# Designs tried in a protein design chat: VHH binders against Intermembrane lipid transfer protein VPS13D (VPS13D). Part 1

Scores and structures below are computed, not measured.

Target 1, 283 residues: Intermembrane lipid transfer protein VPS13D (VPS13D), of Homo sapiens (Human) (q5thj4r3276to3558)
Amino acid sequence: LKIFISAPYWLINKTGLPLIFRQDNAKTDAAGQFEEHELARSLSPLLFCYADKEQPNLCTMRIGRGIHPEGMPGWCQGFSLDGGSGVRALKVIQQGNRPGLIYNIGIDVKKGRGRYIDTCMVIFAPRYLLDNKSSHKLAFAQREFARGQGTANPEGYISTLPGSSVVFHWPRNDYDQLLCVRLMDVPNCIWSGGFEVNKNNSFHINMRDTLGKCFFLRVEITLRGATYRISFSDTDQLPPPFRIDNFSKVPVVFTQHGVAEPRLRTEVKPMTSLDYAWDEPTL
Structure headers, positions and changes below count from the first letter of each chain, unless a header shows other numbers; Kabat numbers aren't used for antibody chains.
F, E and O are the ipSAE of ESMFold2-Fast, ESMFold2 and OpenDDE, as the mean of both directions, binder to target and target to binder. V2 is 0.75 times the mean of E and O plus 0.25 times the DockQ between their complexes.
[cut] marks letters that were taken out.
The coordinates of atoms that the task and the answers printed are left out; those that the model quotes come from them. Centres of patches stay.

## First folded at step 4 (VHH)

Design e11 (from e6 with S102E; framework vhh_8emy_2)
Fold by ESMFold2-Fast, scan of step 4:
Structure e11 (fold): chain B 283 residues (1-283), chain A 125 residues (1-125)
Amino acid sequence: as target 1 above (283 residues)
Amino acid sequence: QVQLQESGGGLVQPGSSLRLSCAASGFTFSNYAMHWVRQAPGKGPEWVSSISGSGDSTNYATSVKGRFSISRDNPSKTLYLQMNSLRPEDSAVYYCTREYGEGSYFWPEDYMDVRGQGTQVTVSS
């Protein structure tokens, strides 16, 4: 009751993007926001309240102007600060023939005691957090940018050190939302096949070097609030799901059904066993 | 053990200046943004000012901009709020608070993170 009428909201921006807030259909931006908020990717929490009692108690937000100076950021669809969790798409119109950008922002409402004195917390989170729990330095890219060796395409990927996490936003929204991963500290390691990150899932991902040697990571995707956490772990504790045994005197060659790429064929030598995980997990 | 301790409040006349201090302990002070929040009798909390961990970025509520100045001394683990040209409407309990996190993980674990006991500021003629 009182919590929805007069309680202030503590807006916490953890997106890594500059955000501007406003009551939906209001004529002015929320109090306490200045020109620095158009540029800053890390700012202190903002205390917010609905000032215009003639308008619905809905908040809206946009990307700050500083990260795309030539673009036009738009206000998102109004949302409640009294809800649980949700997602809003923040659009930036690009100049010329460049495709528009869309940032999906997670909204997670954490209620304390619900007292008049307590401030309700609203956390704005990236839609994706890439968590490197492996022993390898990892590179990540949207599938259409996951080409070459990373060093040949430096603006198409982001990287993480072992034990580190990084916020991920799709570089393009006109491509499929498929993520690829590569081991940067393994010589000549090639990008994995693309996989979806918009649902809870767990699987093993296969990467190959230029000689066809397979390397595996365990991938776990968990939704916490409005953020998908994609965790990458070594397979020593969580072995790959498949083991191909060849107890014959002749080599056996196999490939994933639907995969035509010659480099993704696996030869199992006579009297040998190999671990395997899908080369193209989305097929 | 994480602790914040405010001091420097008091009773002053309109137009006066006052400097608040906040002593921090139990954490790596320079890794956290810090905030001043105030609460007047019968009102909810109002954010006043914030400063980044390095001190390079500061922000102010519109009601105090140009009158208040936030600063920090990382070696001494102390946060300051210099309040000039005080008005009766600045009367409140002022709290020092720590931002919700410093790491690559974006989930806050605690409500309001760490908050001090507060220091009372009364501006009265």
Scores: ipSAE 0.000, ipTM 0.142, lowest interface PAE 12.6, mean pLDDT 76

Design e13 (from e6 with S102E G103A; framework vhh_8emy_2)
Fold by ESMFold2-Fast, scan of step 4:
Structure e13 (fold): chain B 283 residues (1-283), chain A 125 residues (1-125)
Amino acid sequence: as target 1 above (283 residues)
Amino acid sequence: QVQLQESGGGLVQPGSSLRLSCAASGFTFSNYAMHWVRQAPGKGPEWVSSISGSGDSTNYATSVKGRFSISRDNPSKTLYLQMNSLRPEDSAVYYCTREYGEASYFWPEDYMDVRGQGTQVTVSS
C-alpha cells in the first residue's frame, strides 16, 4: 500500500470577498495564489502549507485589491489553522478624507476523521448572510443610506431574487449597524425602518407604499458558526403578531409609540380588523 | 464510504494530450462539486480545476486555462480532465477531490476531502 498525499490545510472562502493568504511574517503569499485571487469573490479552495519553518505556524489574510483599488488592505492578526472558530477584522485604509473600511470574517476550523485526521478544513465565512425565502425581489441597505430615499435605491444597495441568498458587509462601521429592506417588485414600496442583525431574533417588519398600504415580512436571525443568517419570509403561514380591532362606527388612527412620522399612521376603518407589525422595530 | 479512483496518467512528450478519469462511489455524485489537484515532486499541492455538481460552472487555474478542460458524466459517476498542449511543468501526481456542491441554508456538514490515490503524469522531452 502506497501512502496517499493529503493537504494539511484546505482553505475554503465563502465570504463573497477576494482573500489573499500568507503565513504570518513570511516573505511571500501562499503558494497557488494567482492574480485572479485579488479580484474574484468566489474561487475554488486553496491548498495551504506553512513554508517558512523559522516563523510560527500562524496564518494571516487581507482583502484582495480588486474591490478597493484606491485603498490599502491590511493583513489581519495571525491565527491558527489548527485552532477553534473565531472572527478576524480585515481593514482597508482609504485615501483622503474617506473613512477606513472593516470586514469581519468568520473562521471555522474542521478537522478530518479516521484516515484524514491530519487534514484540516478552514472555512472563511461572512458575518452576515441575507436569505430571501419570500416571494418578492428584495433590496437591502444600511439605514443611513436608505433614509430619505423613499422608493429609490441608494448607492451601495444590494438585492436578492426570491429563493436566493447574498452576502452582506456593512458599507460603514461608523454608522449604526441597522439594516433596512424594501420590496422591489411592489409598486412605490418605501424602505422599512432599521433593525438589528447582531443577535438571534424573530419579528415581523412593516413596509409601506406611498399610499400607506402595509406589506409584511417575517424576519428570522440565527447565528450558525460565525455567520448571522437573516431570513426573510412571506407572512401567509406566520401572520403578523399584532392585530388592531376597531369595533366603533368611526375610523381610528393608530401609530407606533415614539414614532412621529405622519406617513406611518394607520387608519382602521369602522367595524374592521387590521394586521400590524413594527414600523420602527429598534424603538 | 466515499471512494475516488483516478486513472489515465502516463509518460508523454511535450505538446501531447492526456485524459484523466476519476470514478466516484459511496455518495450522490451529482450533489458535489469536484476538483482536480496536482502535486509535483518537492512542491506543495496546486489546485488545477473545479466543476459544479450540475456541470454548468467550471473554473481553472491561470496556469492551465485554455489548455485543460474539466467535465463530468453524472449518470456514470465519472469526473474527467482533458489535458492538451502538455508542458514539462505539468508533471505531477493528479488527484481528484470532492466538495459539497449542493446549496444549504446553513454551512454544509461535508465540505472537502482528498480521497483518491492519484495518477502520475510525466511530461518529458
Scores: ipSAE 0.000, ipTM 0.167, lowest interface PAE 13.1, mean pLDDT 76

Design e14 (from e6 with S104K; framework vhh_8emy_2)
Fold by ESMFold2-Fast, scan of step 4:
Structure e14 (fold): chain B 283 residues (1-283), chain A 125 residues (1-125)
Amino acid sequence: as target 1 above (283 residues)
Amino acid sequence: QVQLQESGGGLVQPGSSLRLSCAASGFTFSNYAMHWVRQAPGKGPEWVSSISGSGDSTNYATSVKGRFSISRDNPSKTLYLQMNSLRPEDSAVYYCTREYGSGKYFWPEDYMDVRGQGTQVTVSS
């Protein structure tokens, strides 16, 4: 009879959410965390090991019930604690006609160093972190929740103050994963075009008010571990890369290829130059 | 091919209620915000109401706010406009439209990307 013993795993919860862990398909309940102490446990590493040798060495997790008393959190798909970076969706079923909640959790596995080389550290973090390094209050929404709202805020948006960060979760996974941004402290500012956040990138995003006046932000997306950090900055030191020059005696109208919206047309007056950034960066 | 079919219009007296329907086909209905736009004879089109793809967010023109209610049923691919306390000035052909392109819409003409034949609403004594 062969007996397998797994190396100790240190589960490090950086999500700010209570998480409950167990071996996937195990006969025994979750090890190490209790419902009444979930928030306190999010601040300290949890030692985990596979107890059921008859089941695969896969872990599963759910959101703790304390933060959604009438919700029913589901166990996620099993994952390896010996792997690299990964992502799991944690679903919370809500009562009545309230939409279900989905928390996307990044998983990053690191081997210990020095005295801890035999320890596997597993870090749980939100998949997206929105970092507002701009001088503006910013609102964020998945593209489909931003469409058709004009200057109104959709019910599914999230906001940040200048110099603050916020975790982001897609409200719907059946829509394109495209993010829109809006300047909340600029009167009549319209939501930007949608952009991808699932890859390292840097670009300038264009937002307009109802009169077509352009406002720019620099966007930088960096993957660190399992978390994409999307940073938004003012353009004072890093102006938009495009400049439209009109050396003629008549106004010239410029529109991004594939964009038919009249409000997203830019008029360049005679003998002038104008900075530009894409209205629809994913188009 | 994208198609929109409005129905539910008719002749009603002032103060009456009416519910308009719009059946959509040829596209993923839940991915698009939808609008109701009306046009009276001799006037340009007037935006009436909008609803997000999920149905969670709605907007109304000042002239109809508190009287009209927009809703949608994504499984049946149908858009609705519940019209209460109808007034003579509500008389128009009502069109449902799909939001087009990449931007936001504020001018009524911009909501005419895709529309059906419309449904006539006449409010008269």
Scores: ipSAE 0.000, ipTM 0.081, lowest interface PAE 23.7, mean pLDDT 74

Design e15 (from e6 with T28K; framework vhh_8emy_2)
Fold by ESMFold2-Fast, scan of step 4:
Structure e15 (fold): chain B 283 residues (1-283), chain A 125 residues (1-125)
Amino acid sequence: as target 1 above (283 residues)
Amino acid sequence: QVQLQESGGGLVQPGSSLRLSCAASGFKFSNYAMHWVRQAPGKGPEWVSSISGSGDSTNYATSVKGRFSISRDNPSKTLYLQMNSLRPEDSAVYYCTREYGSGSYFWPEDYMDVRGQGTQVTVSS
């Protein structure tokens, strides 16, 4: 019986995906992992230590087999549990004609506090967190899934209630990483144009109903640790960036430069004003 | 183990009504949004309708809006699709599917993993 005490690592999975861990180049998975770790999206923190002294002190991880039963999850590039923040790509090879999957997982290493001061905490975080601070129920989809859906929710959408947050992972890696949003509690609301979430940014997003009425959300993207937090809020306190005034006696029609879709034209009635935000923010 | 079992399909005349049912087991039904998806011969799958876990929010494809009504009974773990004013274009195998949890979207093929065998609806004279 060999007994040794090293500073332990607590592996904390906040990704919403099942994760399996092992020491890089080891032949067996980390101790304390059971069959449920191949399927469960939320489990208690795992106590981890480097058991193989002949291998480097690097950890690796893969997606659990349970969520893609015909897929072949691959181990990621080794990473240090004593390092700072980082990101690792986890690949799943799909069977048949389905495209391969890539999950980007954030890694945030923190020193323990109080009774855990000698313990290193390693938090595995989603790359994206969608935070609904608005008064609306919101639907989200990658642009190619939302395109052409009009007022319908496509297969593969996710939703969040007012005041709630949801973890987000790109459903397809062969499509552009552009997110679309829709107001689920507004009748006949159409999906927004696609926008990037991989950089700190603040902007307003425009959504229209089938009659062309515009609805706006304030979008704030901030990187916190390894996670981009995309916050959606109402515009009551921070109105859209553009206000179009029409002081003439004839209607004025305008459209965003580079947008060819007739439904995205805006009419400003005589002697009126309208708030505006970009229909296609990535153009 | 997650299981979904559809029933209620059949052969009906244009203009008729039909009610589909889906019995769910192996998960906390009220925590998940549910969908109806259909597939006609020679065509890809088409999303038809969705309902939130509580049943308070519903959505419909434009092709069925005003004719179809989705509902659920959480105590019995059953999903329903009431189909009125059926048209030949509605002929398809109808599948009930569970929305995948927070953290990722599902792909078009993913609904095949958590759906039942489906129920055939044929609308013809």
Scores: ipSAE 0.000, ipTM 0.108, lowest interface PAE 14.7, mean pLDDT 77

Design e16 (from e6 with M112F V114Y; framework vhh_8emy_2)
Fold by ESMFold2-Fast, scan of step 4:
Structure e16 (fold): chain B 283 residues (1-283), chain A 125 residues (1-125)
Amino acid sequence: as target 1 above (283 residues)
Amino acid sequence: QVQLQESGGGLVQPGSSLRLSCAASGFTFSNYAMHWVRQAPGKGPEWVSSISGSGDSTNYATSVKGRFSISRDNPSKTLYLQMNSLRPEDSAVYYCTREYGSGSYFWPEDYFDYRGQGTQVTVSS
């Protein structure tokens, strides 16, 4: 006697994007869905269940055509609606020679408790939100694009003006998920070292111009639901973690261990002090 | 299909107020941070103000902080700039622009800032 029991799933779309769901490898999409962005945004939670008992209990999703009517959205890799937090990349192939688009969607599964023990709520949200709380115009890029690797144009980046927030998506999933930041309003500012954004953390990031002058930002990473919020702040209220005091009569040179780049050497003049933060946070 | 249309500019005396509007269409307005940028004759563009997609975060250039107020109405897809205590140096063409915020392009040369045609603000006696 085989009895198939499937608890209903409530799919809650907080991404601001139209999302279309179906069981992975199923022949038809789930009912009650809309390709148009405005209808998708106003839609109450979607009731979902696995209808095809011959296929694995995995869900898949794609971007609805409403925001890219000339694009061809692809289905993502299957994922469990019974799992914890996760992430999926949704790809849209654009027509002609237009570049492809990638959306990183955070997935957060909340199982019911008490009277709701038989329900699962699955929340879809932007995976990364970059929040510029600083006084600077900031540029962000995946490390390989910040170095010009994988692109013909090393200016491949997303930017934020002071006080703005922007959703970030990894351009490629086959590279390390390390983020770099640069001050766009500082002449000849070089990209920071790469840092992880997939964990709660707080630290100071160091950026340098071509003359080796250091600039600092406070970085705070918090996971709220399915979204990592990465906040960047000026350091006037929260100064860098290190202060190097040189009370000698000779200059002192500091270099982070494992850093080979000559421009990342710091000279502290006699009888002076300076703030410092790590040039390569992953080292 | 992305369109931004500014309005509300005009000729006013110093100390006056103006409210600029920007009507957006062709994209999901609430998903994008929006900016006001101005350009005086013979000068490059100057960033004036920004607002997050939700409206929860705002920022202002030092030259306008305390005098200008940015806001948005996501249901009506409209961005506003309330300009108080206007000065002659505020005279410029004001543009609204959309910040990049949905999807990632592989090629940076395909990144375009969408901005409207602008609205002229002239502050003179």
Scores: ipSAE 0.000, ipTM 0.145, lowest interface PAE 13.3, mean pLDDT 75

Design e21 (from e6 with Y100F; framework vhh_8emy_2)
Fold by ESMFold2-Fast, scan of step 4:
Formats: structure tokens, sequence, C-alpha cells
Structure e21 (fold): chain B 283 residues (1-283), chain A 125 residues (1-125)
């Protein structure tokens, strides 16, 4: 083994994407990387060191060319391997004015132990993981893509089965980073309102069908390392936070404050009660 | 267990056509975009084509655009690659693979089993 004056780093790619690394401003990619790394999604950890001591100790990375050979993957902004958690956006510019792609990669630095005490581990992870713990097949989309779709799925939506997980990336960084969800196995289910995923949180979300019937999911967002894990569960054990009682002999109509959409009005029949959760969680 | 099995390769002459198939099992096929990638001896892997989970969107490498056509049959869980006007440069082992960012796996270890053994295509006179 060679000992370098700069501390060595183990680069551990858990993104499932091919990643190419180099020191920022270097002319060549990091040692130990080969042509197959342009497509390989799973390779052994890469031992990395800053070879040029006259340049800043910053690393940069890009998506491998193999998954988008017609595209032009860009190098990300330089980052320190001695820092804590971080995020980098990796862009791929596609030919023929086709929409570009953006992959958000989480970066988490951990100190080595035992025989690796002089080495730092740098873990690259997906920024968002959508974990479907519900009994429903779920569809996901960024709010602006889901808006106006009603019961249809927009181009570029993603889905997951009960008990499955899927990684997510924002298709557009110039739109608000708000996620919408829809129950695919419920007839005529309409997309939910948008919600934030960039903070630890827990709440209930309301989805409606075309007749106004409400369906609820429990949403739990937890940052684990550099990855936000957004878990979706049925509400059997932890029911929605609101219960609306109508003890009168006339119907009562209510809407969430700030929501003008007629289909999001709820009628509570005389002498009845119903559960409720926010239609627009961001309001 | 997630499995992909390629078939349909063989030895053909330049200018001929060939259709590759990939049988998928162990996951919900329609939830995943799929890719064809190829690797010639002594060269790194090259992406060839992709298709969305619904089949409504396709993409092709510049080297094969207009000659190759990707398609899928979700009820039978099968992916296809129709290869026309084959050239010696198309000689390679062809693999079908599952797209990252669609479906249930998010760690690199989970993706090792989603590439099949490949099917050999040799284009020579």
Amino acid sequence: as target 1 above (283 residues)
Amino acid sequence: QVQLQESGGGLVQPGSSLRLSCAASGFTFSNYAMHWVRQAPGKGPEWVSSISGSGDSTNYATSVKGRFSISRDNPSKTLYLQMNSLRPEDSAVYYCTREFGSGSYFWPEDYMDVRGQGTQVTVSS
C-alpha cells in the first residue's frame, strides 16, 4: 500500500448510478477508475487522494457517460471530502434540445475505524428515497407536473408497489421542491397537494376521488445520513388529526383556509362526523 | 429474486436483421424503465437504447438511431430490441438492464442481480 502525505479517502458509491470522480481542476480522472466505470452501477470502493497539492483539496464528480451516451454530463461544483453531509446536483445536457436530467447525490463523510483509522469514508447516496409501507400502489410526481392531471399520470411520473422503495430526483430545479402522491389502485383518485421533503417531519395527507371521498396516508420524513427517507403508511394505527362533528340539523361545508378549489370543499351531513387531514399541507 | 434473461443473439452477415429478447422476473416489470447495453471484447460497456415503463418514451444512442427499435410487452414481462442494417461495429454481448430511479432498489448491491448473462451478437462476413 502507498502512504500519501494527504489523507486517503474511501469513496463508497451507494447511489446505483455510475459516477466518475476527479480532483477539481485536474486533467485526468481519479486513479483506479477505468472505462467500465462510465456505466457500472456497482463497483468496489475507490481509494482516493488529492494528487495535486498545488490545487485546492476539492473533489468533483459527474454521471458516467454510459447511461446517456448522447448526453453531455457536467462536472458538479467542487466539494470537500473532510466536510460533513452535503448535496450536489449532477446535470446531463441532452442533444436536440431535449430536457436535461438532474441527479441529486447525497454526500456523507465518516471517519474510518481500526485498521482504517487514518482513512475517511465518503458515502454517496440518493438524496430522496420514497418508501411505500402502505397497502396501496402509489404514484409520485413534482407538484407542477401533477397539477392539472386530475386522475391521470403525467409524463415522467414514478410509482411503487406496497412494501417497495424507489429513489426520487427533482425533474426541475426552477420549480418548487414539492412532492405529490396519488393512490393508483383507488378508482378516480386525484393527486394530493404538494408537500416538502427536505426536513424531518410527520403528517397526514389527504387525497380525494372525483366524488370528493377522502383517502389518508401517514407521511414520515427522516434524514438518515445524506438521504431523506419519506415513508407512506396506512392510517389504521394513527388516524388523521382532525375530526369534524356536525351536531346540527343542516349540512355544514368547510374548506382549508386559502384553498379556493370547489372539489376540495367538504360537506358534513346533519348529525354526522368525519375525519379530515390537510388538502394542501404547505398552506 | 430479480432476474433478467437475454436471448436471440447469433452470427449474422452485415446488412441483416436480428431481434433480441429479455425475459424479466421477480419484480413489477411495468414500473421500471429498461435499457439495452452492449460490450465488445476489450472495450467498456456502451448504452444502446432505453424505454419507459409504459413504453411511451424511447431513446437511442447516435450510433444505432434509425436502425434499432426498442419495445416491450408488459403482460409477458418481455423487453425487445429489433436490430436492422447490422454492421460489424455492432458485434458485442448485449445485456438488458433495469433503470435506476424507477422501482424498489436504491443501493448499488441491489443492482448487481438485474443484469442478465447477455446474448452474443456477431456481425461478420
Scores: ipSAE 0.000, ipTM 0.150, lowest interface PAE 14.1, mean pLDDT 77

Design e22 (from e6 with Y100W; framework vhh_8emy_2)
Fold by ESMFold2-Fast, scan of step 4:
Structure e22 (fold): chain B 283 residues (1-283), chain A 125 residues (1-125)
Amino acid sequence: as target 1 above (283 residues)
Amino acid sequence: QVQLQESGGGLVQPGSSLRLSCAASGFTFSNYAMHWVRQAPGKGPEWVSSISGSGDSTNYATSVKGRFSISRDNPSKTLYLQMNSLRPEDSAVYYCTREWGSGSYFWPEDYMDVRGQGTQVTVSS
């Protein structure tokens, strides 16, 4: 007897999140998973096969407990590991009055090449990666969870240090998918206006402090595989798109068309120029 | 078990150079961006520099740009900060930190960042 030692599926977790896999409707988790899979963000590929022949050949997954030890992660809707791609929402129920969490995971199924031609590779990717290429510590929040003029809400945002990247997910599916950003190392910096991240795009965004001083970031959104990468950079090499010149001897006040909020008005002093970028980029 | 251990601090005169090291253990060093943060007496923490996991991307605070250089040696799991043209204003405890890239939209109640014990740098005549 020749023993066949090739696994039919290699599960490759590139999400940066701990993931636990199981055959859908099975009573036990997939073989080869240990306590470290509840905690680790990056592990070796997992060999997977459907052990329960009485259940359909569908896989399911949940977030590992290590990043939300007090939370209750739920199993996602079953999905096929045979030819295709998709997205699955993984939910974590929080204790108390804290809102639930939702992680959107991209699934990319690829056939192996060369020595791996007989193996199906299943790559799990985050739907959104926020890449902080700026000189500032940045906070990110879905628009409805961003504080208007308030201080940072540690329960309502995710942050990145300069040069780091972080996975982002929409906490609510019934709200608009608009992202806001704030400079955490600028005193009294207010959240930016909301912007879309579900399309390739590039633009400058404006943030203000409580005194109306403007700060700018360059935003670049690129879809690569199943992941939207949203990069935030300083404006050193690509300055803000607008320059407002006031050649008069009186102050000029301007506001983005459709924006009536007083804090988003900009005063340009007599005989001066000022850089500008959209306060509300989705208007 | 994740650990970070800083070294290389000391007392130096203005204009001098120092090289700080941070030895990492308990995690796959090359998968994480690393940062240097400092805290001067009577002041809050100040971010100094960052480097991507691959080492291809670096960033610096305006106050140190052109004087400090961050680097890493992934095989030895060591992070470095080369500090040139030191000024009295650079006096602080310097911390090596791993950004625990939270996949959570909400901040967890448990700490997700890792910080070493720090190394003291004093720049004085």
Scores: ipSAE 0.000, ipTM 0.166, lowest interface PAE 13.8, mean pLDDT 75

Design e23 (from e6 with G101A G103S; framework vhh_8emy_2)
Fold by ESMFold2-Fast, scan of step 4:
Structure e23 (fold): chain B 283 residues (1-283), chain A 125 residues (1-125)
Amino acid sequence: as target 1 above (283 residues)
Amino acid sequence: QVQLQESGGGLVQPGSSLRLSCAASGFTFSNYAMHWVRQAPGKGPEWVSSISGSGDSTNYATSVKGRFSISRDNPSKTLYLQMNSLRPEDSAVYYCTREYASSSYFWPEDYMDVRGQGTQVTVSS
């Protein structure tokens, strides 16, 4: 004879998104709370238990309706609250010819110890956290939303103050998952080229103003649990990887191979040196 | 500067297939999502299909889904639209367009500031 009991689960939503939970395949909604708030309840635990004893002990979740009122949010694939970590894709079906939206949510299950051995803590984490460790105000956008021809698109970007962090989710699933950055406090600063954030990496990113002047940031991407932390720092202690020396009496012009935009050509004046980093890091 | 040149249009019978091409120059092709847009006489432009810069993600208008396939060859800077099971209502001038971010919209109908001269597709018996 096997006896199955539901351990109490405490759900902690750190995603910044409204999340709705229920038991997978339940005939009626499971015990818990369903809050369709645009602002997620950070670090405040939500008690959850499996109410339907004839169904497997699997949880499912969806995005709350409030942030996409014209969309149809879908329930994700069922997942266990009894151990491990994982990622679940939360889909929102859009009307007409508009592409669907996808939010990737990290799940980290911590079992209690000692006197709390019968308690499970389940943490829902953002897939991406953008950490501004630079001295600049930064704007971030998926590459296709960064095409503002030198101006920020107010509907397509998020921003951070120096020393601040923000949660990031891809606005569109039918575009490449490439991030662009620009310096908001530098006049006429244009968006950087797109870069990947789905792997541990470190590199320098190049941004230009409308006159072609280069500005650099150090980018470090680290996976911690289910969250990619993308940190942006000033280059004063870790200068750009390339230095172009022109020891001739004539100007020298260079361009990254495969890049055709005239604004991304660099002129090195006679008898001078110039720091450089890739304009298009994903080429 | 930036140029897009469509080709491959023609007169075909209903149920036929046709492949359109778009040659791009003057910009880093692999950095831009690309779209096919069509316009029939007396009608406004209709978005048909989109493809991401890498080619990994595609979208289609409901009217062409399952019949049309968009693809790209980044080394040759060429965009393609494979059109199968053509219908009379597919008759239009087809334009290749480069995606450009808009402050107004984030859908497949987002602002497209560059397009070619178009290629005429006529589906008739």
Scores: ipSAE 0.000, ipTM 0.296, lowest interface PAE 13.7, mean pLDDT 76

Design e26 (from e6 with S30K; framework vhh_8emy_2)
Fold by ESMFold2-Fast, scan of step 4:
Structure e26 (fold): chain B 283 residues (1-283), chain A 125 residues (1-125)
Amino acid sequence: as target 1 above (283 residues)
Amino acid sequence: QVQLQESGGGLVQPGSSLRLSCAASGFTFKNYAMHWVRQAPGKGPEWVSSISGSGDSTNYATSVKGRFSISRDNPSKTLYLQMNSLRPEDSAVYYCTREYGSGSYFWPEDYMDVRGQGTQVTVSS
C-alpha cells in the first residue's frame, strides 16, 4: 500500500551558503530551524508553512551568521513560494570600512503533478554553477582578482577537478561581474580575459602561457531555472571559431581589435594556419 | 507491493529510551536511503534522521543530534531508530520513509513516496 504524507512547502538549500528562513514580517524564524542553519551550507529539506495568518503568505531569508561572524545579515525582500523562478539579493553589512556583501540566490518553485499535486518544492540555488567538463584542472576568479596575477592564483580563487562542478558567488559587488579562467595543470598558464556569465551564450575562450602559446576551452552558458550553468569543455568536439591562414612567405601578426597588450599578439608563420578565439571576449 | 511497517513506540517517562523498528518489503532495501519523519500533535511533519543504503552515512536533525541513532540491518531489511534521553518535545507519530534511489536525498517527493502507518511515541510523566 502506497501512503503519502504531505508538507505545504519543502525548502531545499543548494546554494552552498547557510540560509535562515522566515515568514515575511513574522516575529520568529521558521519552525524546524536550529543553530546549525546559521552555520551549515547544505542541509536536508526544511518543511515550511505560513504560521502567521495575519501576515501575507510571503517568505524571506537571510545569510546565516556562520560565514561572516562580524557581519550583520539582512532579510531579503519577501517572495512567494507559489511563484515561478526568481532571484533575491541577500545583503551582509560588514563592520568598519569593509564593503558590504551581496549574495544573489536563485529561487525555483516546482509544483507537484498528478499524485504530488499538493506538494510544493522550493529550491534555493546559487546564481552560478561552474561545471568543469574539460580534461583540465581549472581555476576561476572574478576579473579584478585575476588581473596582474600572471600565473599565480589570487587569494580566494576557486578550483575544479575534471568532471566536477562548483558553486560560484561574486566576491565583490562593486567590481564588474566578469569571470576569468586558468588551466592549473598547464605550466605557466596565464589567466584568460574576463567574460560575461549573465546571459545564455556559447563561445571559445583563449588562454596563453608565458611564451604566448594558446589554449582553448569551449564555454556554454545556460540558464536552468534560476541558475546560470557555465560549462567548460575541451575543443575536440567543437573547434575554435576562427582559423587564421597565412599563405604568404612572411610572418603575419594579428591581435583582437581594441587589445593593445603585446603578449596577446599572435604570430602566424609563413605558409601555416592556426586556430584562434577571442582573448578578451567582453572587450 | 512496497510496504513499510513501523513498531516500537509507546508511552515512556522523560529521560527514557525507545528503539523504533521499520520492516521493509517489496523492494531491494539495501539500494535505498531511508528516513525517519515525525509529526507531533498540532505540528507539520519534521524530518528526524536519514541513513544511506550501505549504512555508512547518517544525518540527524539538530533537535535530536547526540540523542538519537539511526541504523539498518540490510539482511533483515529493517531500519532502526534508537532514541535516548527522550523529552516531551519528542512526542509524535514516527514514520519510516523510503528515498527513491541513491543521491536523491534532497528531493522531497522521495520522503513522501512511501511511508508506513506510523508508530506513536508519547513522552510524559
Scores: ipSAE 0.000, ipTM 0.118, lowest interface PAE 16.1, mean pLDDT 77

